# VH-VL binders against Exosome complex component Csl4 (csl4): the designs that were tried, part 28

Target 1, 189 residues: Exosome complex component Csl4 (csl4), of Saccharolobus solfataricus (q980j9)
Amino acid sequence: MRTQGELTLPGEELAVIEEFMTGDGTYEQNGIVRAAVVGKIFYDMLNRKSNVLGFKKIIFQHLKKAKYVIGIVNSIKEDSALVSIVGIEERGLASPISAYLHISQISNKKINNVTDAIKIGDVIKAKLLSYTFPLALTIKMKDLGVIYARCSRCGYLLIKQDENNLKCQRCGNIEQRKIGSYMVKKGGN
Short names: E, the ipSAE of ESMFold2; O, the ipSAE of OpenDDE; V2, 0.75 times the mean of E and O plus 0.25 times the DockQ between their complexes.

## First folded at step 16 (VH-VL; framework fv_benmelstobart)

Design q4 (from m2 with light chain S30N; at its last look DockQ between E and O 0.64; V2 from the best seeds 0.66)
Fold by OpenDDE, look of step 17:
Structure q4 (fold): chain C 189 residues (1-189), chain A 118 residues (1-118), chain B 107 residues (1-107)
Amino acid sequence: as target 1 above (189 residues)
Amino acid sequence: QITLKESGPTLVKPTQTLTLTCTVSGFSLSTSVVHWIRQPPGKALEWLGVIYWNSDKDYNAAFMSRLTITKDNSKNQVVLTMNNMDPVDTATYYCAHDFDWEYYFDYWGQGTLVTVSS
Amino acid sequence: DIQMTQSPSSLSASVGDRVTITCKASESINNYVAWYQQKPGKAPKLLIYDASYLQTGVPDRFSGSGYGTDFTFTISSLQPEDIATYFCQQYDDLPLTFGQGTKLEIK
């Protein structure tokens, strides 16, 4: 059993069927309940169901019309990242929407590691690849990518050094990112 | 403090157009969402439509053909216009504040009773 | 449209009683349900959002539960000031829809 509220990707194990039956956004395979969609895990203790929380259909309709979304990188795996969509264009969302970013959708150039382009905690400007589940993002376009990032060493906001590098104004650390329309100016925000 | 107040005619004749104004305070229409909801006497609430911070709108399909919602940010006013009123449209009309684009309503106007009668 | 079927339509209970109101959605709406209290001649007041979260300032005798299609609103100990009509509302999809309401009276 995983942690309530934890983000999950499709195919990941949520529970065994003896503990929890399938619920929303889940399917059963060989006695294991797995996530069918990206989202937050919700174990219904009353009905003994594993669910992956979806987002409002209304918001989904807005997503379809959105030019871009703003997301926060929550976790990084070998070939993908979990992203919480926290805004649709210039409007923030009260309830984040879970999505994922595959390594192939980070850059037109081959990157070796997801962590070379994005890191946990980064704020990214992205577009939706598809309006079907699972929700997938892309940051391949030049204006898409990291728009806010903090120094991995000292936590201070980074500033844009060049096209692919951010620099910490506090400790001087330089980090590589797939940089979009970076929003942090010199002096910090 | 967030407040909303509906104003307009309380009596409308059949086939006439209803125009209600919602005056808001405590928040900016340029950054918030306002809904219109009505309630016939002794009946359930009925959602009419919404106007967003960017002036986009969504309407209940049941009223789309005769309902228009507009706003003036500078006046802190949202206007509801409903054409071809019928006695069945007699109801208390509310404007309501949307809690951070969640589509539930944390603040309501006091409501204004609109009677459609000859 | 998503229909919200609320039950019962009316209820009479004594002070101190546990009161339960149910709302059933015509389709799964996750936890996107709000509950309102409406006193006579007044606008509805938000009590619960996201099925189980209390709005700020709402007494803890009010609670909500449920997920998917079946939702429950509960008053653990009915107070005289709780005389009102209660409504559920879904906000998963447009149009937003409400239950038909439950008129609560005290014996």
Scores: ipSAE 0.651, ipTM 0.869, lowest interface PAE 0.7, mean pLDDT 93
Fold by ESMFold2, look of step 16:
Structure q4 (fold): chain C 189 residues (1-189), chain A 118 residues (1-118), chain B 107 residues (1-107)
Amino acid sequence: as target 1 above (189 residues)
Amino acid sequence: QITLKESGPTLVKPTQTLTLTCTVSGFSLSTSVVHWIRQPPGKALEWLGVIYWNSDKDYNAAFMSRLTITKDNSKNQVVLTMNNMDPVDTATYYCAHDFDWEYYFDYWGQGTLVTVSS
Amino acid sequence: DIQMTQSPSSLSASVGDRVTITCKASESINNYVAWYQQKPGKAPKLLIYDASYLQTGVPDRFSGSGYGTDFTFTISSLQPEDIATYFCQQYDDLPLTFGQGTKLEIK
């Protein structure tokens, strides 16, 4: 078993079924209990169950009222990205919430690949489209999209150059993103 | 050094409006969440409501028609106003600090007993 | 509203005894339970949060466990200063609700 309260990603092993059975946010595969969602691990010692904690129902009400959320891109697939919601408007969350961003929700302009517009590790400003698992996001609106990113070549902070381009001031690399209300622009603000 | 202290009248008549002030220290109301909770004599605690860092509020539906929570960040004060008091509202009233927007309470005021009687 | 049913309503135990108090939620609340100690005439004091995590400065003879609907609070070796009423609280949904309390006395 893993450490109580440790962050886990979907598919990661939590326990063998003989020690802990499946609980919330988990599934069994070949005698192994695995995470079904991102979240913090909770082993129920009374009932011998492995759980991945769901968010509080109270937080669901805040999500429904939110004008935007802040997320970090965890992984990218052909037609979507997994995103961890880390904040609701200007307030950070202690526990991240899993969501996804479909390629059709990235831009009002045609894009061919998710990676043309966002990268793993990007911080995005997004809006929720659904309030049931899995949570769906959009960044289509003008102020939504990437608000903070690091250079894919050298890891240094990227600076906004124009509406579609970010530049690494360390190595000169130019990268495209679907840019929202970007936090760092030329001129340093 | 987080502290909260409730102050206000300890005796009110039925139908009157109760106003209690929670004075806080050791944290900023502009970044914190404060709740009001009461305890009738010999009874369980009852959650009344919450005011958030941005002054948004949530109220217990049982009290929402007569309950208002406000704050003044510069005075370090959170104010409970409860209209149309009844003897059933006799209780010790607490303000409490919410730990990091998690909805459990790491610091409580000492409480103030409010008696509602003729 | 989520109801927290706490048992027993009172109990007496000797110094050194293991004491167990339970709360049952009317619906699943994951691990979103806190436990408080309230001494006579005082405000509650947080002991346990998220069902099983000990609050800073709380002696390790206090512990908690549970997930879903059934929660247990334990004092492993009762001390004279542990005379108090103990409450559970759920914080999965509003309104926040509390158990009715367990009065603990020393024989």
Scores: ipSAE 0.682, ipTM 0.877, lowest interface PAE 0.9, mean pLDDT 90
ESMFold2 (binder alone), look of step 16: mean pLDDT 94; pTM 0.956
OpenDDE, look of step 16: ipSAE 0.587; ipTM 0.850
ESMFold2, look of step 17: ipSAE 0.676; ipTM 0.863
ESMFold2 (binder alone), look of step 17: mean pLDDT 94; pTM 0.955

Design q5 (from m2 with heavy chain F99Y; at its last look DockQ between E and O 0.73; V2 from the best seeds 0.65)
Fold by ESMFold2, look of step 16:
Structure q5 (fold): chain C 189 residues (1-189), chain A 118 residues (1-118), chain B 107 residues (1-107)
Amino acid sequence: as target 1 above (189 residues)
Amino acid sequence: QITLKESGPTLVKPTQTLTLTCTVSGFSLSTSVVHWIRQPPGKALEWLGVIYWNSDKDYNAAFMSRLTITKDNSKNQVVLTMNNMDPVDTATYYCAHDYDWEYYFDYWGQGTLVTVSS
Amino acid sequence: DIQMTQSPSSLSASVGDRVTITCKASESISNYVAWYQQKPGKAPKLLIYDASYLQTGVPDRFSGSGYGTDFTFTISSLQPEDIATYFCQQYDDLPLTFGQGTKLEIK
């Protein structure tokens, strides 16, 4: 059993099924209860269930009105990425919200692979397409996309070079992304 | 130390407009969320509305036609205006600090009793 | 609107007794419940948030539990200074709503 109120990412072990059953935001795999979404862990001691809290209904109304959200790419599948929404516009969220980004929503240009445009750990600026779980994102618009990224070789900050390329200041590595309103540009000023 | 204090008239005649000022200290209104809540004598608390750090607002639908919440960040003041007061609006009015945009209240003002009577 | 039904409306207990108060939400609200203590003529004081977490400075004789629709507030050993009215509050959806209160008295 993990600590009550601890943040968890999808796929992380929460309990053995003999200790706690599945509840909200969880699933069972081979006798292990795992998180299905990002959020805070809540064990219901009376019913012996593991829960991961998603978001308040109040927050749903803020999502509906948002011009954009800020997310972190958690994982990448064949045709999509799992994203943790960590902010609504300029305000950070106390608890992250799970969303997904389908390859068709990344760019107006043809993309063969999700990893051609985004990488795990990237910070993205996105817009919501749906307001029911699971939340769907798009980054097709010019200002949407990767706004902060680290070098896949050495972990140092990447700097925007042009419309599609980021460069590592430490090792010189060049990486492609679907770039939005990137936070750090060539020249650093 | 976070504090909030409500001030304004204690007696209002029916149909008049109530204006209450919440003066805050120990936190910044530019990064915080403040609510107005009232309690009629001997009855449950009623949530009136909220003003956010960016001055966006949400109002309880039951009051929104008569209710305005504003603030002045530089004066550390949040202002409640409620039009067309009626004797049923007699209550203690509180302003309260929202804990980190979570919608529960870790600090409350002392409250001010407003009586609406002809 | 989400209704919070609190029971009992009042109760009397002796110093040292275990006291239990419940709130029931009209729909599931996960764990988004706070509990407040209110003494006569005073503002509410936050005791419990997110159903079961103690606010800073609150004695550990106070506790909360529940998930979904049914929530419990407990004082493990009643003290003289605990005489007050206790309220639950939901914060899953607007408008924010409160239980009608439980008036606690010492025999």
Scores: ipSAE 0.688, ipTM 0.859, lowest interface PAE 0.9, mean pLDDT 91
Fold by OpenDDE, look of step 16:
Structure q5 (fold): chain C 189 residues (1-189), chain A 118 residues (1-118), chain B 107 residues (1-107)
Amino acid sequence: as target 1 above (189 residues)
Amino acid sequence: QITLKESGPTLVKPTQTLTLTCTVSGFSLSTSVVHWIRQPPGKALEWLGVIYWNSDKDYNAAFMSRLTITKDNSKNQVVLTMNNMDPVDTATYYCAHDYDWEYYFDYWGQGTLVTVSS
Amino acid sequence: DIQMTQSPSSLSASVGDRVTITCKASESISNYVAWYQQKPGKAPKLLIYDASYLQTGVPDRFSGSGYGTDFTFTISSLQPEDIATYFCQQYDDLPLTFGQGTKLEIK
């Protein structure tokens, strides 16, 4: 059994049917309840159902008006990334909203791997592509992308070296990212 | 140490305008959300509206034509203005703190009873 | 508007009893439900949020459950200080709406 409130991706196991039945955003396969959508796990103890939570309708109204969102990359698969939306423009959210980023929505240029553009732990500036659950993100626009990243070698903050590369000022490591507009530039504050 | 306190007239005549002030402490209005809720005597709670950190507002549609919420961050005050008061608007009026934009209320003012009567 | 139908409207129980209050939403609201305790002449006090999470400082005899449209608030062992009116609230959509309340008395 998973932890309540934990983020889940489609296909992941949530419970066995003997413990919890299928609820919203879930399906049963061979006696196992699995997530059908991206979201937070919620076990309904009253009805004994596993659910994957969406988001508040109220927040949805704000999301529709938002120019951009701030998210944290939680996990990466072959063709997509799980992102937790932690802010709407300049405001942080107490409860993160689950979203996904498909490889096709990372760059106008063809990329071979999601990890060539983003890494787990990166903070990204993104825009909502769809307002249906699960939420789809895009960072294809020039001003969207990674706005905060740490060096994979030493953990120090990376700064923008050029259009696609970040440099560690501590160890000199250079890493490739799809860089957003808020990324600290070389020589910047 | 979060506190909210409602102040204003406790008696309003029909058709007059109600003005209530919520003075907050322990948090900044520039980073928080404050709601107004009222409760008629012996009845359920009614949500009136909300003012966000960025001064955006949402109102209950039932009161939107009569209700205005404003704030002064420097004074730590939120002001509720409701026009054309009627005896049916007699209620205890509360301002409440929103737990980080979650739309449930972790702190409340003590409330102020407003009676609308001739 | 989302309606929250709360039941019962009033309840009398003995100290130590298990007390259950229910709220039914007019539409699915996931787990976006809060429960409040209101004592006479006082402001409501938050007890439960997100349907089942206990607010800090609240005794563990209070609990909440449910998802979608049906929600339950429970006091496992009623204490004298629990005399109050209890309210559910949804915060899935605007306007925010409350149940009608349950007045709880002790026999």
Scores: ipSAE 0.570, ipTM 0.838, lowest interface PAE 0.8, mean pLDDT 92
ESMFold2 (binder alone), look of step 16: mean pLDDT 94; pTM 0.955

Design q6 (from m2 with heavy chain V34I; at its last look DockQ between E and O 0.69; V2 from the best seeds 0.64)
Fold by ESMFold2, look of step 16:
Structure q6 (fold): chain C 189 residues (1-189), chain A 118 residues (1-118), chain B 107 residues (1-107)
Amino acid sequence: as target 1 above (189 residues)
Amino acid sequence: QITLKESGPTLVKPTQTLTLTCTVSGFSLSTSVIHWIRQPPGKALEWLGVIYWNSDKDYNAAFMSRLTITKDNSKNQVVLTMNNMDPVDTATYYCAHDFDWEYYFDYWGQGTLVTVSS
Amino acid sequence: DIQMTQSPSSLSASVGDRVTITCKASESISNYVAWYQQKPGKAPKLLIYDASYLQTGVPDRFSGSGYGTDFTFTISSLQPEDIATYFCQQYDDLPLTFGQGTKLEIK
């Protein structure tokens, strides 16, 4: 088993089924209990269940009021991305919340691949489309999209050059994203 | 050293407005979440409301019609205003520091007893 | 509103005894329970958060457990300075609500 209270990502192993059964936020695959959502691990020692804690009911009210959320792209699938919501507007969350971003919600222009517009590790500014699981996101609107990204070649921070381009000041690499209210612009660090 | 201290009148007549000030030290109100909680003599604690870092608020519905929480970040003060006080509102009033927007309280003020009587 | 029903309302025990206090939530609240100690005339002091985590500086004779609706607070070996009222608080949903308290006395 893992450390009680440790943060886990979807798909990570929590226990073998002989040790702990599935509980909230978990599933079983090939005798292994895995996280179904991002969150803190909680082992119920009395009932021998593995849980991944969801968000407090209080947080639902804050999500309904939010003008935007901040997320980190966790993984990318054929037609969607899994996103960990790490903040509501200006405030960070201690416990991230799982959400998804469908390819149809990335841009008003047709795109062929999710990776043409966002990449794993990107920080995005997004808006919620639903307030029930699974939480759905959109970045179609002006100012929504990638707000912080690292260079795919050297890992240094990318700077917004224009509407469609990010540039690495360290190695000169130029990359495209669906760019939102980007945090670092030309003439900065 | 995180501290909170409630101040204000200890005697209030029925129908009057109570104003309590929570003065804080050792942290910034611009990044903190502060709650007001009261405890009637010999009874359970009752949550009144919360003010967030951005001055958004949530109130307990039971008190919402007569309760206002405000703050002044530069003065390190959070203010509770409760209209139309009644003897049933006699209680010790606390302000409390929310641990990192988690809704449990790591630091409390010492409390101030407010008695409502004619 | 989520009600927290605490049991027992009062308890007498000897120094060295194991003491247990329970809280039951009216609906599932995952592990979002804190436990406080309150001495007469004093503000509450946080002991346990997230059902089972010990607050910094709190002696390890205090512990908590539970998930869902049933929560337990334990003092493994009662000390004279542990005379107080103990209560739980849920923080899954607003309004935040508290147990009515358990007055602990030493006999």
Scores: ipSAE 0.679, ipTM 0.856, lowest interface PAE 1.0, mean pLDDT 91
Fold by OpenDDE, look of step 16:
Structure q6 (fold): chain C 189 residues (1-189), chain A 118 residues (1-118), chain B 107 residues (1-107)
Amino acid sequence: as target 1 above (189 residues)
Amino acid sequence: QITLKESGPTLVKPTQTLTLTCTVSGFSLSTSVIHWIRQPPGKALEWLGVIYWNSDKDYNAAFMSRLTITKDNSKNQVVLTMNNMDPVDTATYYCAHDFDWEYYFDYWGQGTLVTVSS
Amino acid sequence: DIQMTQSPSSLSASVGDRVTITCKASESISNYVAWYQQKPGKAPKLLIYDASYLQTGVPDRFSGSGYGTDFTFTISSLQPEDIATYFCQQYDDLPLTFGQGTKLEIK
């Protein structure tokens, strides 16, 4: 059994049917309840169902009006990333909203791996591609992408070196990212 | 240390305008969300509207035509204005703090009873 | 508007009893339900949020459960200080709406 509130991707195991039946956003396969969509896990103890939570309709209205969202990369698969939306424009959210980023929505240029553009823990500026659950993100626009990242070697803050590369001012490590507009530039504020 | 306090007239005549002020402390209005809720005597709670940190607003459609919510961050005050008051609007009026844009209320003012009567 | 149908409207129980209050939403609202306690002459106090999470400082005898349309609020062992009116609230969509309340008395 997973932890309530934990983010889940499609296909992941949530419970066995003997413990919890299928609920919203889930399906059963060979006696196992699995997530059908991206979201937060919620176990309904009253009805003994596993659910994957969406988002409030109220928040949806705000999302529709939003120019961009701020998200944290939680996990990466072969062709996609799980992102927690933690802010709508300049405002943070107490309850993160689950979304996904497909590799095709990372760059206008062909990338081979999601990890070439983003890494777990990165903060990204993104735009909603779809307003249907699960939420799809895009960072293809020039001003979208990673706005905060730490050095994979020493953990120090990375700064923009050029259009696609970040540099660690502490150890000199250079890493590739799809860089957003809010990334600290070399010599900048 | 978060506190909210409603102030204003407790008696309003029919057709007149109600103006209530919510004074807050322990937090900044520039980063918080404040709701107005009322409760007729012995009845259920009724949500009136909300003002966000950026001064955006949402109103209950039932009151949108006669309800206005504003704020002054420098004064730590939120103001509710409701026009064309009627005896049916007699209620205890509350301002409430929203826990970081969650739309449930972790802190409330003590409420102020407003009676609409001739 | 989303309607929250709360039941019962009133309840009398003895100290130590298990008390259960229910709210039914007119449509699915996931887990976006809060429960409040309101004592006479006082403002409501938040007890439960997101259907099942206990607010900080609230005794663990209070609990909530449910998802979708059916929600339950429970006091495992009723105490004298629990005399109050309890309300459910949905915050899935605007306008925010409350249940009609349950007046709880002690025998």
Scores: ipSAE 0.575, ipTM 0.841, lowest interface PAE 0.8, mean pLDDT 92
ESMFold2 (binder alone), look of step 16: mean pLDDT 94; pTM 0.951

## First folded at step 17 (VH-VL; framework fv_benmelstobart)

Design r1 (from n1 with light chain S30N; at its last look DockQ between E and O 0.61; V2 from the best seeds 0.60)
Fold by OpenDDE, look of step 17:
Structure r1 (fold): chain C 189 residues (1-189), chain A 118 residues (1-118), chain B 107 residues (1-107)
Amino acid sequence: as target 1 above (189 residues)
Amino acid sequence: QITLKESGPTLVKPTQTLTLTCTVSGFSLSTSVVHWIRQPPGKALEWLGVIYWRDDKDYNAAFMSRLTITKDNSKNQVVLTMNNMDPVDTATYYCAHDFDWEYYFDYWGQGTLVTVSS
Amino acid sequence: DIQMTQSPSSLSASVGDRVTITCKASESINNYVAWYQQKPGKAPKLLIYDASYLQTGVPDRFSGSGYGTDFTFTISSLQPEDIATYFCQQYDDLPLTFGQGTKLEIK
């Protein structure tokens, strides 16, 4: 059994049917309840159902009007990343909204691996491609992409070195990213 | 510490306009959301509207034609204006703090009873 | 508008009793339900959000459950200080709407 509130991608296991039945945003396969959409896991203890939560209708209305969103990369798969939307434009969300970023929506240039462009923990500026589940993001535009990142070696905030590389001022490590409007200034924030 | 306090007239005549002010402390209106809710005596709560970080608002459609919500960030004040008041509008009016777009209310003002009577 | 039908309108119970209040939404609202406690002459106090999460500082005798259209609020062991009116609220869609309330008294 997964953790209540945990983010999930489509196809991931949520529970066995003996424990929880299928609910919203889920399907059953071979006795296993799996996520059908990107979202937060919600186990209904009363009705014994597994659900995947999307977003409030109210928030949906705001998302439709949003020029961009701010997200945190939670996990990376072969061809996609799970992103938690933590802000709509300049405003933060107390409850993150789950979305995914497909490798095809990272750059206009060919990207071989998602990890070449983004890493877990990165903060990205993105736009929504659609408002249907699963919620899809894009960072293809020049101003979209990683806006905050930490060094994979020492954890220190990275600074922009050039269009595609970030540098750690602490250890000197250089990392490649699809960089958007990078917000970390030289010397730190 | 977050606090909200409603102020304004407690007696309004029918057809007159109600103006209430919500003074907030402990948070900035430039980064928070404030709602207005009313409650007729002995009745349920009724959501009136909300004002966001910018000058964006959402209103209950039932009141949209006669309700206006504004704010002054520098004064930490939110103002509710409701036109054409009727005795049916007699209620305790609350302003409430929204916890970051959650649309439930973690902090409330004490409320102010507004009576509409000739 | 989403209607929240709350039941019962009033109830009386003894100290130590288990108390259950229900709220039914006119349509599915996922887990976007809050519960409030309102004591006489006071503003409502948030007790539960997202159907089942306790607000900070709220005693654990209070709980909530439900998803979709049917929600329950429970006091596991009623205390004298729990005399109040309780309200459910949905925040899935605008306008925000409340249940009609449940007036709880102690025998």
Scores: ipSAE 0.629, ipTM 0.857, lowest interface PAE 0.8, mean pLDDT 92
Fold by ESMFold2, look of step 17:
Structure r1 (fold): chain C 189 residues (1-189), chain A 118 residues (1-118), chain B 107 residues (1-107)
Amino acid sequence: as target 1 above (189 residues)
Amino acid sequence: QITLKESGPTLVKPTQTLTLTCTVSGFSLSTSVVHWIRQPPGKALEWLGVIYWRDDKDYNAAFMSRLTITKDNSKNQVVLTMNNMDPVDTATYYCAHDFDWEYYFDYWGQGTLVTVSS
Amino acid sequence: DIQMTQSPSSLSASVGDRVTITCKASESINNYVAWYQQKPGKAPKLLIYDASYLQTGVPDRFSGSGYGTDFTFTISSLQPEDIATYFCQQYDDLPLTFGQGTKLEIK
C-alpha cells in the first residue's frame, strides 16, 4: 500500500484488488487498482476502497472564471500532451488537476509534432476550452504557451531570445517552443 | 498574531440596513481571504459570503439580493452591508480568516450580536 | 445546497469516556469536512480539517475520519475542558454549510 495523501499519476498502482476495491478516481486492471487521474491518494480504511481525491467543486468554479491556468507538461503522445494544472492565475494549487492539450490547440499555424512546440517538464500558460472532463486546454493565443523551460541537454535555465527561440544560459543550446509570456528574457525581464 | 474583530450597531430596526466592519490584524487583506458567517440564536451557522484578495466575491444565493461585501486593504477592514433587515436576521455575525482559499476557517472574530426589532 | 446532518444533537458523557459524533452529507464531498468546537459565548475553534487532519495546537485526543458522505468526529478520552458544542462544515461546494451542532455535556 502507498502512503496516505501521497501524490499519484494516472496509471500508477495503488493496491491489489484483494486489499482495496476501486473507488473515486481509480480503475481496476488485471487485479490491480490504479489511479485514473492525478491527485492525492486516499485509502478509505472503513470501506476498503482506494481513491484519488478529486478537486473541490468550488475550485471548478474558479477554473470557469480564470483568465489562464499554469500547467506542467507531464507526457507527450503523438497528437497530444498530458498536463497537470498546478495553478489558477497567480495562485498555486495544493493538488494538481489533470488536463490535456491537443496538437490542434497549440498554434494557429499548422505544426507537425507536439514536440516542435512543447516538451516534457515545460511550464505552460494555458486556457481551458472545456468545463467537462476531460479538461481540454489551448495555448493558441499569443500570451499562452511555454513560459519557463529547462535545457534538454544540460537541465539549466532557458532564456527567451526571440519570438520562437530559447537559449540555454549554461551550454548555449538553442531550442524552439510555442512561447507565451516567457518569464526569463535577456536583460532579466 | 492573527486577529479579527467585528464592530457596528447591535440594534437595528426592521427594513434598516446593517453595516458591520471586520478589522483585521496579523495578515494582509491583499493576500488573504475573509468570509462572513452568522449564527442565529440556538441555530446552525450560516455562511453569508466571501471576499477574495483581489476583491472578487461569492455570496450565498439566499442572501445575495441584499448583501454586499467590500474591503479596504490599507485600513485592514472588510465591510458587510445587508439591506432590509428582518427579525429573522437576528444573529451573531462573525468574520473569519481563510488561510489559503481552502474554505475552512482557522481564525474567527469574537462575533457581534445584532438584534433586529422594533 | 449540500446539507450536513449531524447526530446526535446533544450528548452527555463522563470524563474519560470515548465520544463519537457523526455528520452525513447529502451528496459525496470527498474528504472536504472540517470540525469545530464552540464554547458558550465564544467563536468557533477549528479542530480538524480535510476530515482527518489535526489543526496545529489541537490535542491528539481529537480525531476525525470519513470519506464521501459519512464523517465521524471522536474524542478518545473526554476531559472537563471539552464541554462545548461541536459541528462539522463542508467545503466541497458553495454555499458553505454547517451541521446543526452537538451539545456535549459532562454528567
Scores: ipSAE 0.557, ipTM 0.811, lowest interface PAE 1.6, mean pLDDT 89
ESMFold2 (binder alone), look of step 17: mean pLDDT 93; pTM 0.951

